# VHH binders against q9xhz8: the designs that were tried, part 1

All scores and structures are predictions.

Target 1, 326 residues: q9xhz8
Amino acid sequence: MGDTKVETISRLAQWRIENFGPCSFKKSDPFKVGIWNWHLSIERNRYLSVRLFPELSRVSKEQPPVAKFVLRVSNVGPNRRFYISPVYEKLLRTTDDCVWHVDSSFHGRFTIDVEFLDLKICPVNGGEASPVWPTDATMQSISTQTTLKCLSRMLEESILTDVIIHTADGTLSAHKAILSASSTVFKSMFHHDLMEKESSTIHIDDMSRESCMALLSYLYGNITQEEFWKHRLALLGAANKYDITDLKAACEESLMEDINSSNVLERLQEAWLYQLEKLKKGCLMYLFDFGKIYDVREEISSFFRQADRELMLEMFQEVLSVWKPV
Structure headers, positions and changes below count from the first letter of each chain, unless a header shows other numbers; antibody chains aren't numbered by Kabat.
ipSAE, averaged over its two directions, is called F for ESMFold2-Fast, E for ESMFold2 and O for OpenDDE. V2 adds 0.75 times the mean of E and O to 0.25 times the DockQ between the complexes of E and O.
Where letters were taken out, [cut] stands.

## First folded at step 1 (VHH)

Design a1 (framework vhh_8h63_2)
Fold by ESMFold2-Fast, scan of step 1:
Structure a1 (fold): chain B 326 residues (1-326), chain A 121 residues (1-121)
Amino acid sequence: as target 1 above (326 residues)
Amino acid sequence: ELQLVESGGGLVQAGGSLTVSCAASGFTFSSYAMGWSRQAPGKERELVAGIYSGGSTYYADTVKGRFTISRDNAKNTLYLQMNSLKPEDTAMYYCAADRYYDSSGYEYDYWGQGTQVTVSG
């Protein structure tokens, strides 16, 4: 008699039952929430059993729902009563995945409500569940993307630039605010500049224009992995000089990833120069624990002529710590 | 015990119309999704039309625009109105009842004995 229709608004679904007796079964018409069509069913034996399940379809098979929801049953009579389910959070594939047993004396007319608190798509290919509705994480991601696009545009279009950087082979325009926020050294330089009324020039003579552009790309959030890899040694020097701690750590981690016989001595020297403890220990481990010192025996003589005395002492101590008599 | 009895099949000329019906007994008809499936000799059974308890309908692409499914809950009867019949529609037509039925697939609890529809050309 028309009591199988489910009305939906936003994250709510309501099914109004007109006449339901003992030992009865009813299944609702399909209703759409998210990307799925859903059904509710009710069955009365000794207690009322309420089920929520997605309609069998390609969508529900390939992209099944993970739903967080609450069910409510309430009567519309002289003695107003309601029952509320626990909060369910379930992957829903079949009619048996959500069954709520309600010890209620409801008969005749009553309503069943579903409130979805969260709804996610769970791909069957093993990917991570993705939200159907916007979340705080979704908005943070969108906001971050917008901010990065704005910073990139400020650099690429030279929007209201207020500092000129003179490199070894060219000039670049940038923003004092971005540089100061990223570097305590730049912050101090600009504070001094304001006091002396000097306008807006800094000299980075130890970097090429290309390497310095990579530095700016990092600071403005648009550096690519290829650009970072290509310029990581120049970026390390700049990060150390201008006290850009996060960049210095990122360069150290990158240099740790590809230690080999052709670069280990140079990287050990750089680790010493820039006080990179992890890279230093990694190079020493490569040389002595992995026995790669023999692969660089001819380069060692040249290295020893250039190396710091204290670094030489640490290398000797590492040899002694690894050396175990038979 | 649930029973489904189909009737109204017969011989019809191509382009003609026919209505088959299904009388249901032994269960609360209004709470079940109902459907019509057909099977031609040597072919798999296919669901051609379905109707949910509230009246929402499904049709296979092969019959959309030509067939109309309907139900009368007061008489516990399911109908399939078939228009513009083609020789390819020749099959045994089965009534089905399924509490877990949906529009994209099916898992029917109960099946009738069938009624033969033959379309001559």
Scores: ipSAE 0.000, ipTM 0.184, lowest interface PAE 18.2, mean pLDDT 81

Design a10 (framework vhh_8h63_2)
Fold by ESMFold2-Fast, scan of step 1:
Structure a10 (fold): chain B 326 residues (1-326), chain A 121 residues (1-121)
Amino acid sequence: as target 1 above (326 residues)
Amino acid sequence: ELQLVESGGGLVQAGGSLTVSCAASGLTFSSYAMGWSRQAPGKERELVAGINSGGSTYYADTVKGRFTISRDNAKNTLYLQMNSLKPEDTAMYYCARKGYYSRSLTPYDYWGQGTQVTVSG
């Protein structure tokens, strides 16, 4: 039986020293707290010096600990005396980052306790430290993931659906509560009391079953980027019709990301149709401020014949704002 | 083809009254449920009042007891009488038509250009 073993429970580590003489040094066996293996060392020359440090490893180099902790040294027996450190809060990388000098000459048998009050992982790139133990942020993340799984299951397994959606080429089942919570228009449809017969049917004849399924995937929190990208024009139309403002904004941002010479005139027309001011301004800047109108020279004539007069006026005003003759 | 034209908006003092009206054309007005929605800058559009083809009415809790919706099928006109106006009633007011399907929960699917109501106080 050696006296180098440290026993741990929860956030407490305890090292029992059986025989410690003058001018002595001892280093503990590694003990696990959080993601790190730790060591304690003790050295006595003039005073007892206690050190806490992580074991040198890839983990401690790439993800060093920021630890908040207290050290305690106590004698054994019926007349217990103890010394307690200040509360330390330190980034621990080396054996010298935490040294506690105890102004006492302990000899023989005593115990050293480490009580961790908080532990965080410090990113190598110098970003924000992340907690090791559960916090409100951790619980919110777990709760959010549970909620999203529940919503996904409600849609995929049709758990207690109460409305049938008729699309252009098929039907889908959904929940009035989720539609109402996601859309002011759906909420008004289900909650206004006009003394009409209740109906479990809604018609979205201007969408395909596939694009309407993408809309439901968005509302139930399980839409993929691939699905969103594929259906973003249909989703824009639906967001406008059903007053889903966050979805409408997301579609506008998506359409802003990939403006190029092959789509800019179509994007400008869509921005005009759906009153998307940010996308409209982006398209006008692309064409006139960045001089890309030369790349659409063949298409622009056809576009002008079909475009709204007010849109053509705005394009003309943009040309005038950019043109600076010498 | 279908047109909804709102009128009667304006500036009124808090505690005052105002009536807005909506002239409808291009539809069989008497067969549709009609409503009034409003939208203040930076806020979501809300249904304020509704009236079905049979004359039964709905009111949002924010306006219940203060606003009265009515219809004149002979004139194809929808009205909203607004009493005891508050600054928070300031919004663009839109006339809306509910969809045709008797077995569907079709949303109000056509809106006019709106009429601005501004309440000072």
Scores: ipSAE 0.000, ipTM 0.144, lowest interface PAE 22.6, mean pLDDT 79

Design a11 (framework vhh_8h63_2)
Fold by ESMFold2-Fast, scan of step 1:
Structure a11 (fold): chain B 326 residues (1-326), chain A 123 residues (1-123)
Amino acid sequence: as target 1 above (326 residues)
Amino acid sequence: ELQLVESGGGLVQAGGSLTVSCAASGFTFSYYDMGWSRQAPGKERELVAGIGTAGDTYYADTVKGRFTISRDNAKNTLYLQMNSLKPEDTAMYYCAASDIFEYSTSPDEYNYWGQGTQVTVSG
């Protein structure tokens, strides 16, 4: 064991100085904290000067540390005296970026502690600083990933399934707990003394097996954008029927993304049927604010003959609000 | 190299006074805690007085009220003024420097010693 060795534990680094006289200089061996190797140095001329700096490397040049830390110097005697630095928060690149002057005289045997309170990577490319140690956001991300893997496995491996779903053209197995947590309708169905609770069977006869599998994929957290897009109208119907409000909102947003002249009248009808206020306003804006009503001239007459009277009234009111004689 | 050289010892009669001095060299005197220890034949070394960098002083119960320790940082010199000397004060007196930041109450805490100066008190 040499006088240059620094011992580390967690966020603490400690350097034990065995022999330090007047007008002396010492530099520690490198020690690892985070992704960097670090050095401490001490120098006595008129004052004791303590420095903390990262070792020059590709890592420290491309991803320099932003560190929040405290330095402490303590004597090695029966009566412990110590000095503590201000809290530093600095981007550390050079040996001069952190210099602490101790306005006192430590000689012979003493210890230098570095306690890191926070540590971030600051990319030279101008990206945002990223934390080295776990944060609430980091733990939430890890927890979420674990939960999604568990739910996906429960569905794919049929782990302890307790309900059978009969669709138009096949059957699927699922979990009452997942269905109940996602749908107030399913929750009521399974918590009441109803026939569905006793039979361990539910009927979704208005969906294909494929569309119903897309619904389960959504509820278990493994639906793909391709699957969602393909089945979004069936998913909208299911979300409305089973009161899955987050899925209903997601379907509405998806349907708003591709409003065009070939689908706007059908989208407006669906918005009316399922009470989708954002989609309805988007379709009305497309038709009247952007003047696309002319592009659907051929279809509009048949639409007017089949549309709900109240919807036709709202369309007329939109014309009056947008098309003002000036 | 750090050196401590004591002077001023000698023969003195009981009830008399004597001042011993320690000349320090090879280090920044003002940065060290300094002390005086003594050792009589067949006895352990005893710390009799200490003085810190801030001028705070310590005295062994055997010498309190009789001995005064002082330092002159400009001259790199440590002093021990001994009044009302007793035959029991007969010993070799050693100058000591501590490499820790505070003065010590134990001889074992001092890392550097001089060659010593003999003080003999006769009745």
Scores: ipSAE 0.000, ipTM 0.090, lowest interface PAE 20.9, mean pLDDT 81

Design a2 (framework vhh_8h63_2)
Fold by ESMFold2-Fast, scan of step 1:
Structure a2 (fold): chain B 326 residues (1-326), chain A 120 residues (1-120)
Amino acid sequence: as target 1 above (326 residues)
Amino acid sequence: ELQLVESGGGLVQAGGSLTVSCAASGRTFSSYAMGWSRQAPGKERELVAGITSGGSTYYADTVKGRFTISRDNAKNTLYLQMNSLKPEDTAMYYCAAEPYDFWSGYEDYWGQGTQVTVSG
């Protein structure tokens, strides 16, 4: 009798039974799905009992399967009849973890199908279950890496560039589609400004070529931490001007990381200019709550003469909030 | 909890027959799947026959058609009738019980074994 072989295709396993009588038992040959070898068994007593279980091994003991699956029993022939199990979602360790009882009259020739809907490895140490097959998260990660490589190449190799950017000290080539998708301001420039639309040129005269390249590297997904840190003030100005909100927030976070006595007044001024509330509060805390205003005594007078009146009022209010005169 | 005692082994001529038995103590015998495994010197242990609590039977291809497993729940006894014995059937035969079916190779209870020797 050679009807113990199970045929597999991807997530489907099928066992074809040729001769199955009353009060009979059969166990399939092992078949591989995921990292496990599996068995199907069938037993007929009062009803047909179908079992699915992993072959007991080191792999199934240390990395047992959590499986979501459906079992199906069907006759073979022109008047096809079938029974389908409920959808099971189970941790499978033993031969009794999945037993499906079918009240059926199937004898002789029929097929048993297992369709796996999901399959995960469940670590014995109580760690997080990991998927065997690609998930949306896995495919999104792979797709994202492919997209970033494509965008990086478009910029680095100047593949089909359609706009020239004139900076303070040079020119760069880029793509209208990327700029428009990244910035509502750039989108508006290409839609409503006839000169930019027709001539394929834009002017960013308030940035150096190097700083503007850093902006493009950010938009094309190719910016390094070193490049970002070096150009973060210019990138802040650009993010504000071209309404690139994520970049503006990233610049604010970066500027908060290294507040010190040599830069705090400049950063407070930048925070005021670009309405960066988090950075502004950080600078005020550094000066007044940490008492660092004494470290900037020489610079503070010049700052006070040039600072915005409302900013000076906020600084005065902060002094009053931390000062207890009694 | 469940105790298994094998008996009925011995020396038999090639082509002969022998019945080994396994006596179980405890009221739970009828609820267990039962089986016979064997181990020859220098070889891995193999499951040769199994019988479920419902009476359905399994046989390894090496013994199919020659061996018959049966159980008597009233006597708490498991049997293996061995016909057309071959020298290659020479092994220590073990009775096994499992609260889950033993088709996966997991055995919960084992007896001391009974030696079967087939001469040629």
Scores: ipSAE 0.000, ipTM 0.174, lowest interface PAE 19.4, mean pLDDT 81

Design a3 (framework vhh_8h63_2)
Fold by ESMFold2-Fast, scan of step 1:
Structure a3 (fold): chain B 326 residues (1-326), chain A 123 residues (1-123)
Amino acid sequence: as target 1 above (326 residues)
Amino acid sequence: ELQLVESGGGLVQAGGSLTVSCAASGFTFDDYAMGWSRQAPGKERELVAGIYSGGSTYYADTVKGRFTISRDNAKNTLYLQMNSLKPEDTAMYYCARSLYGYSGYDFRAYDYWGQGTQVTVSG
């Protein structure tokens, strides 16, 4: 009646036993850690048996805990003794899932500590366990979402824009700081203007307003997959011109995904023009290793009339690699 | 005062190697893309190599695989390592600062050029 309460702080639970006899059993009141109510029980026959288990409930049945924890029993008196369990890491469903046997003669007053090192929710359907407490990954995800919302608003609401972009068919407003942080070319452009000019206008005459807006959406972190796919060739040209290496790599990966007989020669030319080695090798493998060259035999003559001589030489070398000398 | 000073030119035998250098001053070197161009007697100037501030490089097809452009931002110096030199590589080589980046043969991207260094390749 007097010593069933467990005190908790953060990841630590402590049960103070005031009077425990030689052949006794005690079960604690429920205590909350994470999303679960927990119990400790102690039983003495020849050794002290300590048990940790979740309170039987719908929560514990549908979302059982996977817990990493340490148990400690400490005597309170003139001769301090303590026993520490191994580190346990267990899925806990029942009263028998965690039993710690302590070979001790503890009697009278002592304390039982549970220190939770990690705590996760186990999916009933056999997926990965999800953490209960915030992790670095969780905080980075939240921080990233907050930052992207701020950048999106700066672009969509034109908050304190300081540069006007003149495209082929219209104008857009943007921020020098964001452009400079994303592109060494834009950084150099604005640095020069500050030193020798006071112009707040830049010209991207080789892009439409729509494709240039897709570039800004990428740089401000709010581009959709649909927008990226639609404008990926214009974005490739911009990424190359303005030295945006991660965008250039993303465009190359996108162009690799849908190589077919109707586009392979165009993709090969683009790979050559923008020095996309992975895409170039992919196109050459499609044509020669997969034998798709026969599907484009009518188009290839026109292609050779317009293609770079060095590219034609590489294609010829690929043909020679599969040609058997007689 | 903005200044680009090329050095390292000279006479070299066909098949040999030569490194030309460009010392930059009067601006924040690491913020700019840089390039090399060349002009042979009686021919138009051509862009042969470019390097962005982040290190990405471009080469003209005539020199690809033989020439290597590099930079040392701590020393404000640009380099062009020329291997397997041919008589056709004989030209005055010019260092350039790019204003808006480098896009192959787009001379409009460059706002300042050095005085040049002569490279002569004998047969």
Scores: ipSAE 0.000, ipTM 0.169, lowest interface PAE 20.7, mean pLDDT 80

Design a4 (framework vhh_8h63_2)
Fold by ESMFold2-Fast, scan of step 1:
Structure a4 (fold): chain B 326 residues (1-326), chain A 120 residues (1-120)
Amino acid sequence: as target 1 above (326 residues)
Amino acid sequence: ELQLVESGGGLVQAGGSLTVSCAASGSIFSINAMGWSRQAPGKERELVAGITSGGSTYYADTVKGRFTISRDNAKNTLYLQMNSLKPEDTAMYYCAAYEDTSWFGELDYWGQGTQVTVSG
């Protein structure tokens, strides 16, 4: 039984002092927390001074700890007394970086605890500080990755599929629960009635198998930017038809990003068809506020034959807003 | 085989009301999604209303707020209540049944139709 040994469990270290007398200084054996070996020291003058510091090494010099922690001093007896430090959050490089003064009358036998609340590596080579232990954000990220992998596998391996989707050129298997959670229209279609079949079929004959697979990839959380870009018009139609409002907004935002003279009239027509207010205003601004209508003179006649009267009225109102006298 | 027989069509004045009915036989009506479509001379057939076995409804924008679809599973009968009728509503009205519980996708069964004529 040595009185220099520190016991550790997870984020807690405990040093049991057996005999602290008039000699005023004692240093613990090293104990490992994170990537560092640590020491506790105590000295008694007017106050009991407790220090926490990393052991001098290449690791502590090149990658010093930023630690958030609490220190506690407790007696060992039936009338237990204790003192708790403020919460410290410090870059610890030297023996003087953390000194806690305790107004304590403890003599002989007592226990010193250090509880680490957070611990980060702060590299001196210009790297960013990195956590040693998981945070709520880290756990949310891990949980999200696990959930997305689960959903991807459900789709890719057809695990317990309960609906068959008939597209224009093939079939796909999916899950009613995921479709219903993502779409009020799908939820309505799968509404449970007394004699409803457990395994249903749905028809999405206005989509190719490939574009419908892109829709499922979106709903199951594994769509790539390339797939989204390739299928964004088909996805817009599906988002509108099945009331998938977040996908509809994402498609609108995507279509806003590449408005140019070669596509603006088609984008304006699409904005009108699917009631995309932001895209419509963006196209109108491009044409009239930026004067780009002169670049589409030859296409305008064809557009006018297909344009809705209300859309034509909005175009006229935009012209008037640009050319108003005052 | 599901047999659908429409009835209740006729001549009605603009602004008037009319109810068309569809009687189903030969299958279990209560599990099928049902709908009403119409076709005017020279125009494409239009789905105007749909109802699932559970009672969820769909309406085309042309009739929304004016038409009400309902079903009576005990009588195996589908209804379309048409209010505020316009001359543009003049068409042959067809009852439709979908083999599945949804009115989305391909039409599985339809009847011979009932003529609705709205005069000025």
Scores: ipSAE 0.000, ipTM 0.074, lowest interface PAE 27.0, mean pLDDT 78

Design a5 (framework vhh_8h63_2)
Fold by ESMFold2-Fast, scan of step 1:
Structure a5 (fold): chain B 326 residues (1-326), chain A 122 residues (1-122)
Amino acid sequence: as target 1 above (326 residues)
Amino acid sequence: ELQLVESGGGLVQAGGSLTVSCAASGFTFSRYAMGWSRQAPGKERELVAGISSGGSTYYADTVKGRFTISRDNAKNTLYLQMNSLKPEDTAMYYCAAKTLYYGSRLSTYDYWGQGTQVTVSG
């Protein structure tokens, strides 16, 4: 008999108790906060004991709550009395994980409030606890995904494009604002009349349509690993030409992943040309520290006829650093 | 920004000589292989000469023995000396830079200048 319902608003739950006597026990109806159904129970012995616990279910067993919360007990009337619990922060699995003993003589009508300050899912598989409610970090992640979807759609659907890119073998539509924001070179082209404003066109004649599409996919945040890998040399050239520093660094990292005897001399020349210090050191280590120079002995003569004097000097210095005479 | 600026073009009589120059800036010129291409009205672009960072040269059969490509790394300048000019040599001449030291294909050149017009009267 009486009201077992708990009313909820966001992070607050209130249980209105209308008839509670000595040596009494009451358990609330389930109420939903986060992904769990919760219960409150009250029991009177010498003290009023308030318990908060999740309803036993697959969800509560596999994804138990870590809750930070405060409990309040208050009477109704002109002489309002209230008691507030300490702030609890607990992993809640059983009916005994949260017990609050209130030194009070509440009888008849009073309210019990639960205010959740934080709530996390703690998976039993040992995964990291994840927040139930949006945090600044969660909102930033959601906002970032929304922005990336927006940019991808602008490119794929050609939404309000204002520039045409002429490549070696075709044309692409893009946005001056995105290009200018991603590249100081593109910004200069559109603001300093390096190209006629009236034409609304730019020429990237040194790239194929496919490679230039990969560049745009990178700038609009929708490049795949497969596309990047396929076009990384063209993207390196573009990143250098249009001063896209992060893309240039990403291309260098990618080119370091597959250094072998068939590409090391070409990678070393590319590293020298574009001033890619990590790739250059990787190629020199491959050739001299790993002793792979013998695998390219037929190609090395042609390489030396074409190579810069300073690069040849660095190769000689690497040989000397590896050779350890007494 | 990498910039290539051609100069030295003009009108020349058949059998005459002309030198075109290319001033490079915004990159380490000495590390780049350089070349010259030309395009006559209604014809495809043709690579006529190339020079590696190490000094190895390439010439198209159409200009071999008549044209000489050279570079001055101290001045960041590329040259094309054209001798025994023919009316067929009339074209816009473009300076180019490429990422790889070797190779003679037009497609291996990554950066291009605005061009300089060479007209040979006959």
Scores: ipSAE 0.000, ipTM 0.200, lowest interface PAE 17.1, mean pLDDT 80

Design a6 (framework vhh_8h63_2)
Fold by ESMFold2-Fast, scan of step 1:
Structure a6 (fold): chain B 326 residues (1-326), chain A 121 residues (1-121)
Amino acid sequence: as target 1 above (326 residues)
Amino acid sequence: ELQLVESGGGLVQAGGSLTVSCAASGFTFSDYYMGWSRQAPGKERELVAGIYSGGSTYYADTVKGRFTISRDNAKNTLYLQMNSLKPEDTAMYYCAAGEDYVTSSSDYDYWGQGTQVTVSG
């Protein structure tokens, strides 16, 4: 007949028991912490047994909580007596996953506190546990999303652009500050003011407007996988020219993913030209260790006539490393 | 005073190789955009290769895959390794230094006196 309401503040839930006798059982009303509704139950037989469990729902079944928490039972009077549980850290699915037995002389009126120290979502599909409350990683993610939105708007809406880029077939507007922060080469171009040349214009005439826009999309943090894949060769050239090392590495990894008989000789030429060691080794392995050289017989003669002598020597050395005459 | 001194030029047969070098003095070599340009008689000076302090390189389409530019900041020396040389590569080769990013031969601030490369065919 007492109050079954649990009051919550921040990470604390408190249940005030008004009337509890020997051999009694009570279950609280649901209370919300994180994405779950929770219950506390209390049972007295020989010992006082306190249980914490999520309310049965789709959310608790598909995204069950991993909770780190402490339970406390105390009286409210001036002669305060209390019991504190060990720190529990448990995956909670059922009413039996957290049972705290406390040897308590409390009858009638007392309070039960649950203080959550940490709380995570553990998806049943085998995904990684994710925190419920903000962490440094969570704040970094939110901050990063805000920054990327701002940079995207600066480019798309041309907000206070201060440089014009002339490409092979058109022009683009951008920001000297972003280009300088992204590339040591662009930084050098804009920092130096010799001969009092105040250039608001740069020339990237070895790129199309479309491929140069993909470069800007990368630098402003809004490039899509589709745009990257489409322009990865132009982006490789730009990454090399403007000393954007992470973009150059990303292009190399991308070109490694789809080595086949129709592109392997071109990939090998590109790897040699841009000094891409992983891609070069991947192409050589494809041709000689996997025996795919025979699939390119028609193209190989033209390749040999135009290839660098040192590249041809490396190809010959790879043949010798695989060759085992009986 | 900034000085650039080229060496290593000479006569080579078509298909051969040469390395030209440039000794730099009078400036902080590691901060400069370095390059090689060439000029044949009656033609304009063309930028054939460039290298920035950050390691990025540029090559003209006429020399891509055949020439390799490199720098040794400890020795203040710039190199151009020339492979598979053609008669069309015959020119005076000039070492160049720029205080800022260079997009064409005219953007360089300082030039050496050049070293002659002659490819016979």
Scores: ipSAE 0.000, ipTM 0.206, lowest interface PAE 19.8, mean pLDDT 81

